VHH binders against Transcriptional regulatory protein CitT (citT). Designs and how they scored, part 8

Target 1, 230 residues: Transcriptional regulatory protein CitT (citT), of Halalkalibacterium halodurans (q9rc52)
Amino acid sequence: MTKLYKVLIIEDDFRVAQIQEQMVNDHPYFHVISTCRTGGEALDYLSEKAAALDLILLDVYIPDVKGLELLWAIREKFRDVDIMMVTAAKEVDTVQEALRGGIIDYLLKPVQKEVLHQRLDAYVQKRELFGERRQVSQEELDQLRQVQVRVQVGETPLPKGIDRLTLEKVVNALEEAETQGLTAMEGARLIGASRSTVRRYFEYLIHTKKAKAEVNYGDVGRPERRYFLC

## First folded at step 1 (VHH)

Design e14 (framework vhh_4orz_3)
Fold by ESMFold2-Fast, scan of step 1:
Structure e14 (fold): chain B 230 residues (1-230), chain A 121 residues (1-121)
Amino acid sequence: as target 1 above (230 residues)
Amino acid sequence: EVQLVESGGGLVQAGGSLRLFCAASGFTLSSYAMAWLRQAPGKRREWVALITSGGSTDYADSVKDRFTISRDNAKNTVSLQMNSLKPEDTAIYFCAAPSYRFGDLWQYDYWGQGTQVTVSS
């Protein structure tokens, strides 16, 4: 039995991201757990999920950040997540700077499935040779000692950071939305919280099997993720 | 779906030993920390031992130097070697894995009935 590596894709072109996601998921040992289109989305996601991630596929140019600033921000705060850059041939000089900054590897656009799989195979070999690279921080270790148990009958204990009043507001908003569902932004507007906060509550509801998420392409250029109560 | 199945429990005399096993299915445990917890009759569930994905271990004071947690990533299992057992170690033992992270919190899931350990005096 071999480890399943968890991947985050950061790519502003939704069609390119979808193709990359399919190629990654076609590899038996890798699974994409999310895609982000902006640096802000990526940093928000990493603040919540970096410990569950093994690898980031990062486009060299993301619209809301300048140059390699997103790479440097990720390296400063999330040192245990490996980064593989995806770049156009004309940007190779920028990638050389990034390699000095600690990325694992890079891919040239357009990404070819065979080439991606060869790089992923090399990544698996490196991880197996050197063991689990991800280090558990003291903060994560302290959290792991604090166990939350799911109770089938009676009141379910809520984890720290999930407030019952806010959870009730989030559930009520999803109930009112019925079959339409809500995006994290729509939920944030309805309950007066940040998008990141509402996304955290939506993810909690998914984890407890009270909600599900679906990606809808209402128009070709604007994919959106919506959350629904089960 | 994610499932953890505990085994290896039984009846032993004080001073005896048991080894518990936790088998994971539906996910790969090598990227996650794993914990053992126990619940004695009429008591709250308490944490016993922890092993990180990198192999670092930690133990509750009550079991330190008597229990050893280990992992076998190739077999997708975690085990708990229990030595010098005492009557107060009598409990149902559960294996738990963090299945999700919310902000700065880890949430554990339990699957199945656990495994009963009874230590007679």
Scores: ipSAE 0.000, ipTM 0.260, lowest interface PAE 15.1, mean pLDDT 73

Design e15 (framework vhh_4orz_3)
Fold by ESMFold2-Fast, scan of step 1:
Structure e15 (fold): chain B 230 residues (1-230), chain A 121 residues (1-121)
Amino acid sequence: as target 1 above (230 residues)
Amino acid sequence: EVQLVESGGGLVQAGGSLRLFCAASGSIFSYYAMAWLRQAPGKRREWVALITSGGSTDYADSVKDRFTISRDNAKNTVSLQMNSLKPEDTAIYFCAKELRSYGYWTDFDYWGQGTQVTVSS
């Protein structure tokens, strides 16, 4: 038995919507049942058809909606429908707000068919794991949290002020320091950036659980913060 | 850009074993999680094994207890030991490096050309 997942596309550009519809319909387990161009159209459609719907592909930039208002309206009234964002919006604040809204995925435009299909495959995997009347183990939950294949070269959103190439240089410097770690000053010398810039990247890595910091009381008891990769 | 080169594939009879290797270049290997994925002809790509930067491992149910993923950070290599191979394991196997994590998902990047594994019945 194969389940067919029904998709609603909310996208104000009809040509983009048509391309997305073709990409979705090319997947054996998914079918687009409607396309809406405005938030009003989407909410009207959901009032009639939400029970038949599995997944919404939602753009941030909808003409009659401010920011993520449509996401929050859908969450207030239609909790059982999953939402995947497909948008040009890559600001960290927008991504974080969408994640707090319980979206299942976030795709940056332009979307490649292979990338979309990989995300749809992961969605099927998740739905099969969390199928009705199934208990999940901690091991399965950990797997979902750590591993969902998402191939998206050069399109992953980073926080404002964090540059991907600079982040790679910072991680490389910490990796090469191994067990000794680095101070912000040492890191700044190695990558050719300011101390404040390197500290910002180190703190970002701590926030993402990729690094840790320890205080070293050397010489005359002066504290010095050292950073290490986890 | 980083490059990943898979090797070790081949033809083996059901019940046999193979060891796959992935050599990474131009990347900070020990910091990133590494994964193995596979794709059979005409089918979609599926994840089979993951090893985190800290050495924790996870496996798909279909390969659990049969496959073992490991890494050698000094050599920038990740390996997949495949035991008790079945015809349904026939696929092209790909090595992938973590790009970043978002809550409930991880982005993988720098996929190589893959290595073919064929298990005869």
Scores: ipSAE 0.000, ipTM 0.111, lowest interface PAE 18.2, mean pLDDT 75

Design e16 (framework vhh_4orz_3)
Fold by ESMFold2-Fast, scan of step 1:
Structure e16 (fold): chain B 230 residues (1-230), chain A 120 residues (1-120)
Amino acid sequence: as target 1 above (230 residues)
Amino acid sequence: EVQLVESGGGLVQAGGSLRLFCAASGSAFSINAMAWLRQAPGKRREWVALITYGGSTDYADSVKDRFTISRDNAKNTVSLQMNSLKPEDTAIYFCAASWLKYGTSEYDYWGQGTQVTVSS
């Protein structure tokens, strides 16, 4: 069965976005499902469609958002979506700072099709290596390390506001809930913290690939997230 | 931390207008979806209007065409323009914020509320 990765492009220049869309769609495993010109459009799209997305191509400069604000908002809120940043050469130092925040790679403007396809190939290899829940060998870890060095994905340090003892309590609560999972409100009741605090810890676990969330999109009611260890 | 402060409530005659303001603070909050909810005397809290960071709006059927929600992202404010007010609009109005487009039970941050009274 063919596996197709779904891409969102966030780029304020319509012509640049069209060129990037064509280059992505030329890859056999990738399909652009939408393009957004502003941070506001992107956040509106993600609030409805984030569960369907695999990858975002994100321009460093987005006119309605200051600095890396959009990157940090997406990372806090939509942890399961991977981000590659597209940057001018003079902004590379800024993007290297952003790599500490968990983006998987970056591309220099003007984007070269061959370079983009090499990065997309590396992304596919990484997803396939961990997608099957195989017994991981030393050789496979070495291969992944080489891919990560090439794409410059590093370990993300514990964010401000994430306490190790509270994180352990949150993990234990999710383990006890098993297949039932927990909403942020249910987790808050169990560990005696605020909903906002517990939700922050749940989203951190999603970012580190230790948890997942399910949400109802398309229902007449408002979406609600349930969190599960996986 | 995020703090929400409502203003603009008061007493107004039926058919009149009021504009409510919500001033918000906190580094991460400017990108949140913002909402207005109300609670009338002796009734359940109900959702009134929502605006996302991008400006997408949604309204309860009871206020459609009468109320308009707007935001100023540079000033971290959200406003609710209320026209053609009815006695049934009498309630305490709350400003609320969420990182995602949620219903009434799933907002991350709440204000203390502002009283709106509409006389017949």
Scores: ipSAE 0.000, ipTM 0.352, lowest interface PAE 11.8, mean pLDDT 75

Design e2 (framework vhh_4orz_3)
Fold by ESMFold2-Fast, scan of step 1:
Structure e2 (fold): chain B 230 residues (1-230), chain A 119 residues (1-119)
Amino acid sequence: as target 1 above (230 residues)
Amino acid sequence: EVQLVESGGGLVQAGGSLRLFCAASGFTFSSYAMAWLRQAPGKRREWVALITSGGSTDYADSVKDRFTISRDNAKNTVSLQMNSLKPEDTAIYFCAKGLPYWEGSFDYWGQGTQVTVSS
């Protein structure tokens, strides 16, 4: 016996919606029961089928509604359905407002199967622990918190030449540099590695869209690339 | 680096038996629940059997009393003994690692091993 969580996808791009549906349906505990392209379609569907739904995957930008209007409409009328938002960018203010509005999580486009499955696994764990109005112990809350952190980190294999401990040091150095960023030489001095090694890690972060680079202009000297976390 | 490698799949006639093996590495095997999942062509992946770190087992209704899951913590292996096989058991079988603190969800799966049951 397994529980199937029923999912509604609200996404105006037909191709993106189909890819998301395939990824969700590949999870043993989830099944997509419908896909809507507009807010109007979604609200009509929910008026009839909300009781059968557990989770909505909601795109931030839907053509017939502005901003988070659809999120607020769903929250007002259909409180028992959980919402996970999908966004094309790291829009801090929009994500914060949505979290304050009661979404359970969010995903960045393009959606990666491993990341989606990690969020779905965390969702199942949350539903099972907080369902049935039972008391939840402090130990269980601590474990849930730890599981979410581990799931978010993931265990994706790293390419040859990229070591996880070194990658963590490089990311931490970039985080501390904030808006100033780091050159490969500065990063090398901070973590005690060679310039070529740090450059390799910086370029890997760019390839995975975790960092960006800008050329330093204005100084009387050689242009140097400066790296920043996205 | 977590690795799960399945073996033991093959072609058998209805009523026959197969034993599947999963070799695990890259994590503290004895601390995690392990499971077997399966997926038939054109169908969704479904859970088949679960064994907790403490040795408790659970099974999907479709395989109850026919399949037995077991583990060997000394060898970092989990096995699935499949008896009284039916054509509807035909699927790719995947070994899965449970999430920490939650035995109903999985964060890693192998590439699978094909099981085909003829009528």
Scores: ipSAE 0.000, ipTM 0.095, lowest interface PAE 20.5, mean pLDDT 75

Design e3 (framework vhh_4orz_3)
Fold by ESMFold2-Fast, scan of step 1:
Structure e3 (fold): chain B 230 residues (1-230), chain A 119 residues (1-119)
Amino acid sequence: as target 1 above (230 residues)
Amino acid sequence: EVQLVESGGGLVQAGGSLRLFCAASGRIFSSYAMAWLRQAPGKRREWVALISSGGSTDYADSVKDRFTISRDNAKNTVSLQMNSLKPEDTAIYFCAAELGRYYSPFDYWGQGTQVTVSS
């Protein structure tokens, strides 16, 4: 493929390192370019090759380095290389400290291929979205932002046919319309959805007591329904 | 962040001795190789002495057998003992810290301390 992510494994046990190397290499986007068994070997390798690396798999139990000192030494000098820790269950609290220090993730020993591949897939998604691309689409940014935003009506289970992202766009459109309100057609134009879809979302907001509707009547015209946030 | 502060510089006559100190603050001092470099007026900065994280030392040919570098990891200090000083040793002396191999660029620098050797 176009771009492969290059991995360094730092692991004292040769057999464990071989198993991890095979698991990484079985992923279509990742390739292990070296393995190191000591902190000294790792720092030496990184002094020459860090620019070629994307990711380090780092065992927390490296004999020539105390605790997380190797992690912090790597983070201090080789800032652009991402680190994923490999740790025993009993050391999870130590690894959580490392996460606050900027590692991207961790794996529990014994490493399971499926779990490793799930973490590597997540890494690819983040690199494609933020790494080499400094520009992302508005839709991608909206998705990330709306996962983090709590809409009061969205706190309840949503019915079939009501999507949280679309609901947030509809609420935002009504907020921007202020006292003027929106017809379903006007909302459809602002959101880029069909009139029937926007009407469904407006009616949902009325049902949840978040919006109200007013009707305009004329002798010659058809009734026009206009929606407002409460 | 690692901060380096040099001390011990001054004026000394040829044949005299000085001891320079570098105090480090910050994390993981024991993992760093420590070096002394110097810059004389109008000349390029040059390497003088190195001590690795493991304690191995190396020296520039111009100072071999006259200078001794040492470190104290418990106190986060590195020192340079300078004996049999010559007028050509006159320079600003800098302490520097480096992760990994010496030939890589140094990560941290002190502000320097002036050493003047009179004839």
Scores: ipSAE 0.000, ipTM 0.083, lowest interface PAE 20.5, mean pLDDT 72

Design e4 (framework vhh_4orz_3)
Fold by ESMFold2-Fast, scan of step 1:
Structure e4 (fold): chain B 230 residues (1-230), chain A 119 residues (1-119)
Amino acid sequence: as target 1 above (230 residues)
Amino acid sequence: EVQLVESGGGLVQAGGSLRLFCAASGSIFSIYAMAWLRQAPGKRREWVALITSGGYTDYADSVKDRFTISRDNAKNTVSLQMNSLKPEDTAIYFCATRDWLGSYQYDYWGQGTQVTVSS
């Protein structure tokens, strides 16, 4: 039942294109059918093969093209092909201009496989939602728009030793503890991790200013450190 | 336009070694990335190894630490040293390049070379 989406990569750097191709092909619903190094190659390819394409990964820095002129050329001639932009730098004006040009998403280099796959999953959902001509609720449209443009918690690269799923469990445990907070031992029991692991996550949240810690000196023998969400 | 001719394939016992060669002609070899791809019976073509013009190498997980790709720009050749061969390595091996002067995908300019690994 699921369609295999065909991808074109437009990227000057052969090695970067090769890495992106492998990351796309690792997704079960996507396959790269070609890559192009220049705008001229891309337009020639699209003149013959646009009907077979679903998605273009387009680098903003293509040698024979300056700025977004390739994007507009593709939009003018090949309306049925969707575009995701890939760039080494995020510029607000460039992003806004590209969005007005009808791109579906924007990715920063270096592209991470998990981030790319999340964007591809969102793309599949969008294609299925609008392709079926079913009754689409306003709530579904609102959620889809938020997923496409919004930077989601957990999509941002995390430091070594911090796992997204574990971080979510730690945050949820602190939320449930409310004003009482948690010691590292109490957190360890709640999420099924070691005390050292939970302490590492608590300290990460303090470093990012999402949590605070207090020391209780009022009890017998040992001070306890308790962690609270801000 | 580049012409590629593969050689060096054959029949080998599991655990054995083979070295494949690819000879390139008709264009400026030294500026192109070169790759080896393979196609086993009933499977899609899969990428095996890559070497860029600058000498950077990369390998598919299935062949990493067993295969070594190298190039000789003076002779316009790329080679693939295959060690610790397994029956799963049985395939036709193709040398491929991107000329970036008009190529949209990997170019195949030969019949490939057959590698058969018996257990």
Scores: ipSAE 0.000, ipTM 0.092, lowest interface PAE 18.8, mean pLDDT 73

Design e5 (framework vhh_4orz_3)
Fold by ESMFold2-Fast, scan of step 1:
Structure e5 (fold): chain B 230 residues (1-230), chain A 120 residues (1-120)
Amino acid sequence: as target 1 above (230 residues)
Amino acid sequence: EVQLVESGGGLVQAGGSLRLFCAASGFTFSDYAMAWLRQAPGKRREWVALIYSGGSTDYADSVKDRFTISRDNAKNTVSLQMNSLKPEDTAIYFCAAGYERLWSGEYDYWGQGTQVTVSS
C-alpha cells in the first residue's frame, strides 16, 4: 500500500498559503491538513498534531519569529517531522545555512506546481525506500553521496536525467547537422542512446533556449519533428 | 559514445530461468550504480533490481529471492539471473546506469531493452 502524506504549511501571506495548499492537494499522495500564519500558531499546532504530520512547508520569513529561530525550535522539539523551506531568491544564503540544520529541501518563490510535484515525488520515493527497508548499507549511503562528491569537484548540477557528457555529445551532433537538424531517431543513432533519451536532451536544450524544433510536412510523407541549435 | 546493450531475453516456460546481460561502454562503469527495470504491456516502467558501485544490492518485493543482480567491473557488464519465472514477469527489461534518484527510476543512461516472455 502507499502512504497518504500529511502536510503543514507555515506561511504568513494567506493568499500565498492558499496557492501552495492547492498545489500540494493536486498531488495524489499529499494532503494539507492545516496552515499556520505565525510561529506561535505553528508550535502550538505541532505540540498537539506533530505525530500526524509527515512534511512541513516552511516560509523563511514569518513575522513573529526572527530569522531561522522557528526552524531551530521545530528541530529541537519535533525532530521526526521533515521540513522543506520556501524562500525568495535573495534569501538563498540563509537557506544554505538551514540545510546544515537538517531540512530536506527548499523551493524558490514563486513556487511552480511542476517543480513542487517533482520534489514531492522524490520525497515519496525516499520515504518508501527507507521506510520499507530494515536497514540501509554504508555502500548505499556512499552511492547517494557520490552526487555531492561529483558536484564538489566542479561539475555543475544538471536536471534529473541529463548527464553532462551525453549533453556535450548531443550538442556536438546538432552542431554537425547544421541547417539540416536531427530527428530524435537520427540523434539516437549518432550518439548510441535511446530515442527517448535523445528527445529528453533535445527538449532540455529547447527549454534552455539553446535549441528549437520544427515539424516538416510532405504530401505523402509522415510529419517529423527536427531539432536545431539556436 | 555512451551505450548500454542488453542481451539474453527470449521466450521461456513458467518455472524456467533466464540470464540477462548488459554491456556498457563510453563511461566509467565502476563509478555508476546499475539497475534493471521492466515494463509490462499496459503498465508503467517499474524498478526490479539495483546494484551499487561497490556491490550491495536491492530488489523489488515481487522478484526478491528469485532474481539475482551482479556486476563485473573488469568487463563493464551487469547481469540479472532470473529464476522461477512467472507469466507476470513478462516485460521488456531495461538496463540503466545512474548516480542519484535511483528509486524514482531517473537514470543517466538507458539501454534499448530486451523482451522476456514467460508462457504458462
Scores: ipSAE 0.000, ipTM 0.115, lowest interface PAE 20.3, mean pLDDT 74

Design e6 (framework vhh_4orz_3)
Fold by ESMFold2-Fast, scan of step 1:
Structure e6 (fold): chain B 230 residues (1-230), chain A 120 residues (1-120)
Amino acid sequence: as target 1 above (230 residues)
Amino acid sequence: EVQLVESGGGLVQAGGSLRLFCAASGSTFSSYAMAWLRQAPGKRREWVALITRGGSTDYADSVKDRFTISRDNAKNTVSLQMNSLKPEDTAIYFCAADFYPSGWLEYDYWGQGTQVTVSS
């Protein structure tokens, strides 16, 4: 079963908020129930209506708050509401802090309707998988990850545990290896990271459909997984 | 960053019960999805149970109706109540946490594990 997801927009620019409201309301499963321009308005609204809300679209640049203080205030009192950042703030420290705050997604302004809708579709799939289903398969979880990462273009924040600089190094190493590919150990040596770390990045690239892997047996009889860019 | 420490493992006879605990320190615990996974000697790691930020739970078919996962956000703990234990449940049990699990076996934070041995 699908449900209508109720959205609160926290955005100080009235015109931007109107555009975001229209984009959200154009999605068949989402509806904006309010728009707040300040942190004070948002916290007052949440004190009355948090139980009716599913998702907050939150900007970093709100006049009456510093940095991500509003994110942390919401997390302290209203734990069951999901937060998606929609902001011009692209500083690594800000993105990292938001990820630590348990946000569901991070979108850089200006946001195109198609991109927002793809993220909202991924959110619906995740909610239906965990809310309506009693069990999930590895394939279903992997599919959800692939959908989320596929819509990431340009400066969209990476998942926790995946650092952009390290990801660039991993991609460059795979590009230089061409058709020969790399094992996690070979990648670790080239990048100066642990085998476990490089394997995590390789598997992330597979989930985003940017890489593939093949298992080869080595002369020592141990299975050897090699990774290649698509 | 979060650090996870498991406890409660040990030796138990088939049909018995054990309760595992995972204590979290560091970042805001209530923002994480929490999971239990296990690995038997010479076998691949397998997922056991998941509890979301909102408290929704799910279980692997092999443990459904026998195991119960729960969390206490005030104490930064997650627990796994294991009933009707079978020899096949013998494994090292790991607590794991992530804001965005990318698959059953992929988590950003892991504990060191606690051994559970079920005798036949």
Scores: ipSAE 0.000, ipTM 0.101, lowest interface PAE 19.7, mean pLDDT 77

Design e7 (framework vhh_4orz_3)
Fold by ESMFold2-Fast, scan of step 1:
Structure e7 (fold): chain B 230 residues (1-230), chain A 122 residues (1-122)
Amino acid sequence: as target 1 above (230 residues)
Amino acid sequence: EVQLVESGGGLVQAGGSLRLFCAASGSIFSRYAMAWLRQAPGKRREWVALITSGGSTDYADSVKDRFTISRDNAKNTVSLQMNSLKPEDTAIYFCAAVDYGLSYWEPEYDYWGQGTQVTVSS
């Protein structure tokens, strides 16, 4: 009834690989089909079995390769497999480069089961949203965009007068309206704040290039300013 | 639960080959790491080879490059291919399953087979 996502683990430390394999296999939707300790083993395995794989857990440090060379080799030859990187905190700057190379996510060492399962849950949700044979609904797109914007908002230091919880509500309201946009009064009604407060948050989002404003003219001669997420 | 039954043991001449099989029962066989351990007369059991659920392998230095462990999850079996056998390899060979794991790990074996005798003559 449930699809099992097939996982390859590439990890030099045998004990770490065993623990990660057990944690993955404890998830109802995932199954590890192989583990590899070197880049050479991994590339050999992928040449035979890449079509059966959904996800690779890839350690940043692999002894027979330097830096992100294994990631780039996999990307050149096996584009259809998703990659999640596993990294020590000191390797975080290499992960930022890998994100530009299209890895789907990352985990910090030491991997904790609850954190891994949260990332695997998010992966399942993403795969279900982008199943090839189905139409993706606007609600599903809104949900995905909401997660992306929320993470981004959470990471940004906020100026005086901008409250994180209120900003999240404002962003959610704009996502909900998407193509229609919102006036400041409409936004105020949706989040239970004053018009002047919502306008301040809309202006902040314009300043950070997350929103835009357009003037709409009614036949009654009433111009309206509407705000949209970019 | 997993039940383990070994087969394939026997008498072989030094330099020869032998393949051991371990048949497991249970719908969750694929979740377990599987190991081969051996016990020579008058000695403690020693670790020989291990294969994880995903197929990663590890070997004792004494058997490295001579033995190969593999598994077939469709048949619920694990096998040990033993090449270039030496008289020192004479022992009872045990198949064992270990459910390590979770955020804490207990380094103990959950299930053991009865063992199969391997005798290497000089």
Scores: ipSAE 0.000, ipTM 0.255, lowest interface PAE 15.7, mean pLDDT 74

Design e8 (framework vhh_4orz_3)
Fold by ESMFold2-Fast, scan of step 1:
Structure e8 (fold): chain B 230 residues (1-230), chain A 122 residues (1-122)
Amino acid sequence: as target 1 above (230 residues)
Amino acid sequence: EVQLVESGGGLVQAGGSLRLFCAASGFTFSSYAMAWLRQAPGKRREWVALITWGGSTDYADSVKDRFTISRDNAKNTVSLQMNSLKPEDTAIYFCAKTYSGRYLSEADFDYWGQGTQVTVSS
């Protein structure tokens, strides 16, 4: 069943807050219930309304606090509310410290609607998984962990067996193929590698949510697997 | 119905010390930054010190290394320890509540106290 997630925005700049509110409200499963300009306002609001909140969108630069003071105060008193931070690129080190402190995710300024909606979609997936009265699989937990790690790191270290230069060639081949996609054999011919190598890279791209695969029932031979960029 | 009540002012010799206190009521003290401002005879008001609700402090250059601001959230009190006082420190000292973690302008502060007089004799 669809749930409407309640969001609090903490952002000093009125215009930035309005843009963020619009972007959040454009998502079918989220609704902004309040916007606070300062840490003091936010703590006062939370003392009354924390139980009704699911997610806080928290700006790093709030005028009445220093560094991560507001994050730690919220975590100490209001543990059931999830926090997603908004930060400038030069503050990545601060964001990494905050992630170790338990924020769900982060966004880089300027906030892009598509990126925000992707993070909100991931949040819904997480909430629905843990809201079900069922056992979760290791694969499902691994997927959630990988989404968080990719958002946190910006540049994910490549796993064993995946070379950056070869990965770039594979991505370029898929880009050139557009909506038609590529089989592993077609990709192998284009980049001068073995079918098994290209398949490994295609599967890596699927794992990182950059590609998808579809089975096509051809007239010649058996069903073929085609890979497409997302 | 915010109330800020300052105390601890008085007459002191140059080089002496005073401790000012501000008792706050009518708001959630632990959620706000608190500041001290002063106004000397014939001069405009100036900011002196600020403490965020998390305890981070900032000071005007004229008092840095001489004054120390602190807070006690259990008692809803802000204090200002003033050391090595100079005749130039003579002023009425005001306690103010603010949202700002930095002094941007006097307009950022709400004056809810009557102030306490500090006089430093030469």
Scores: ipSAE 0.005, ipTM 0.269, lowest interface PAE 11.8, mean pLDDT 78

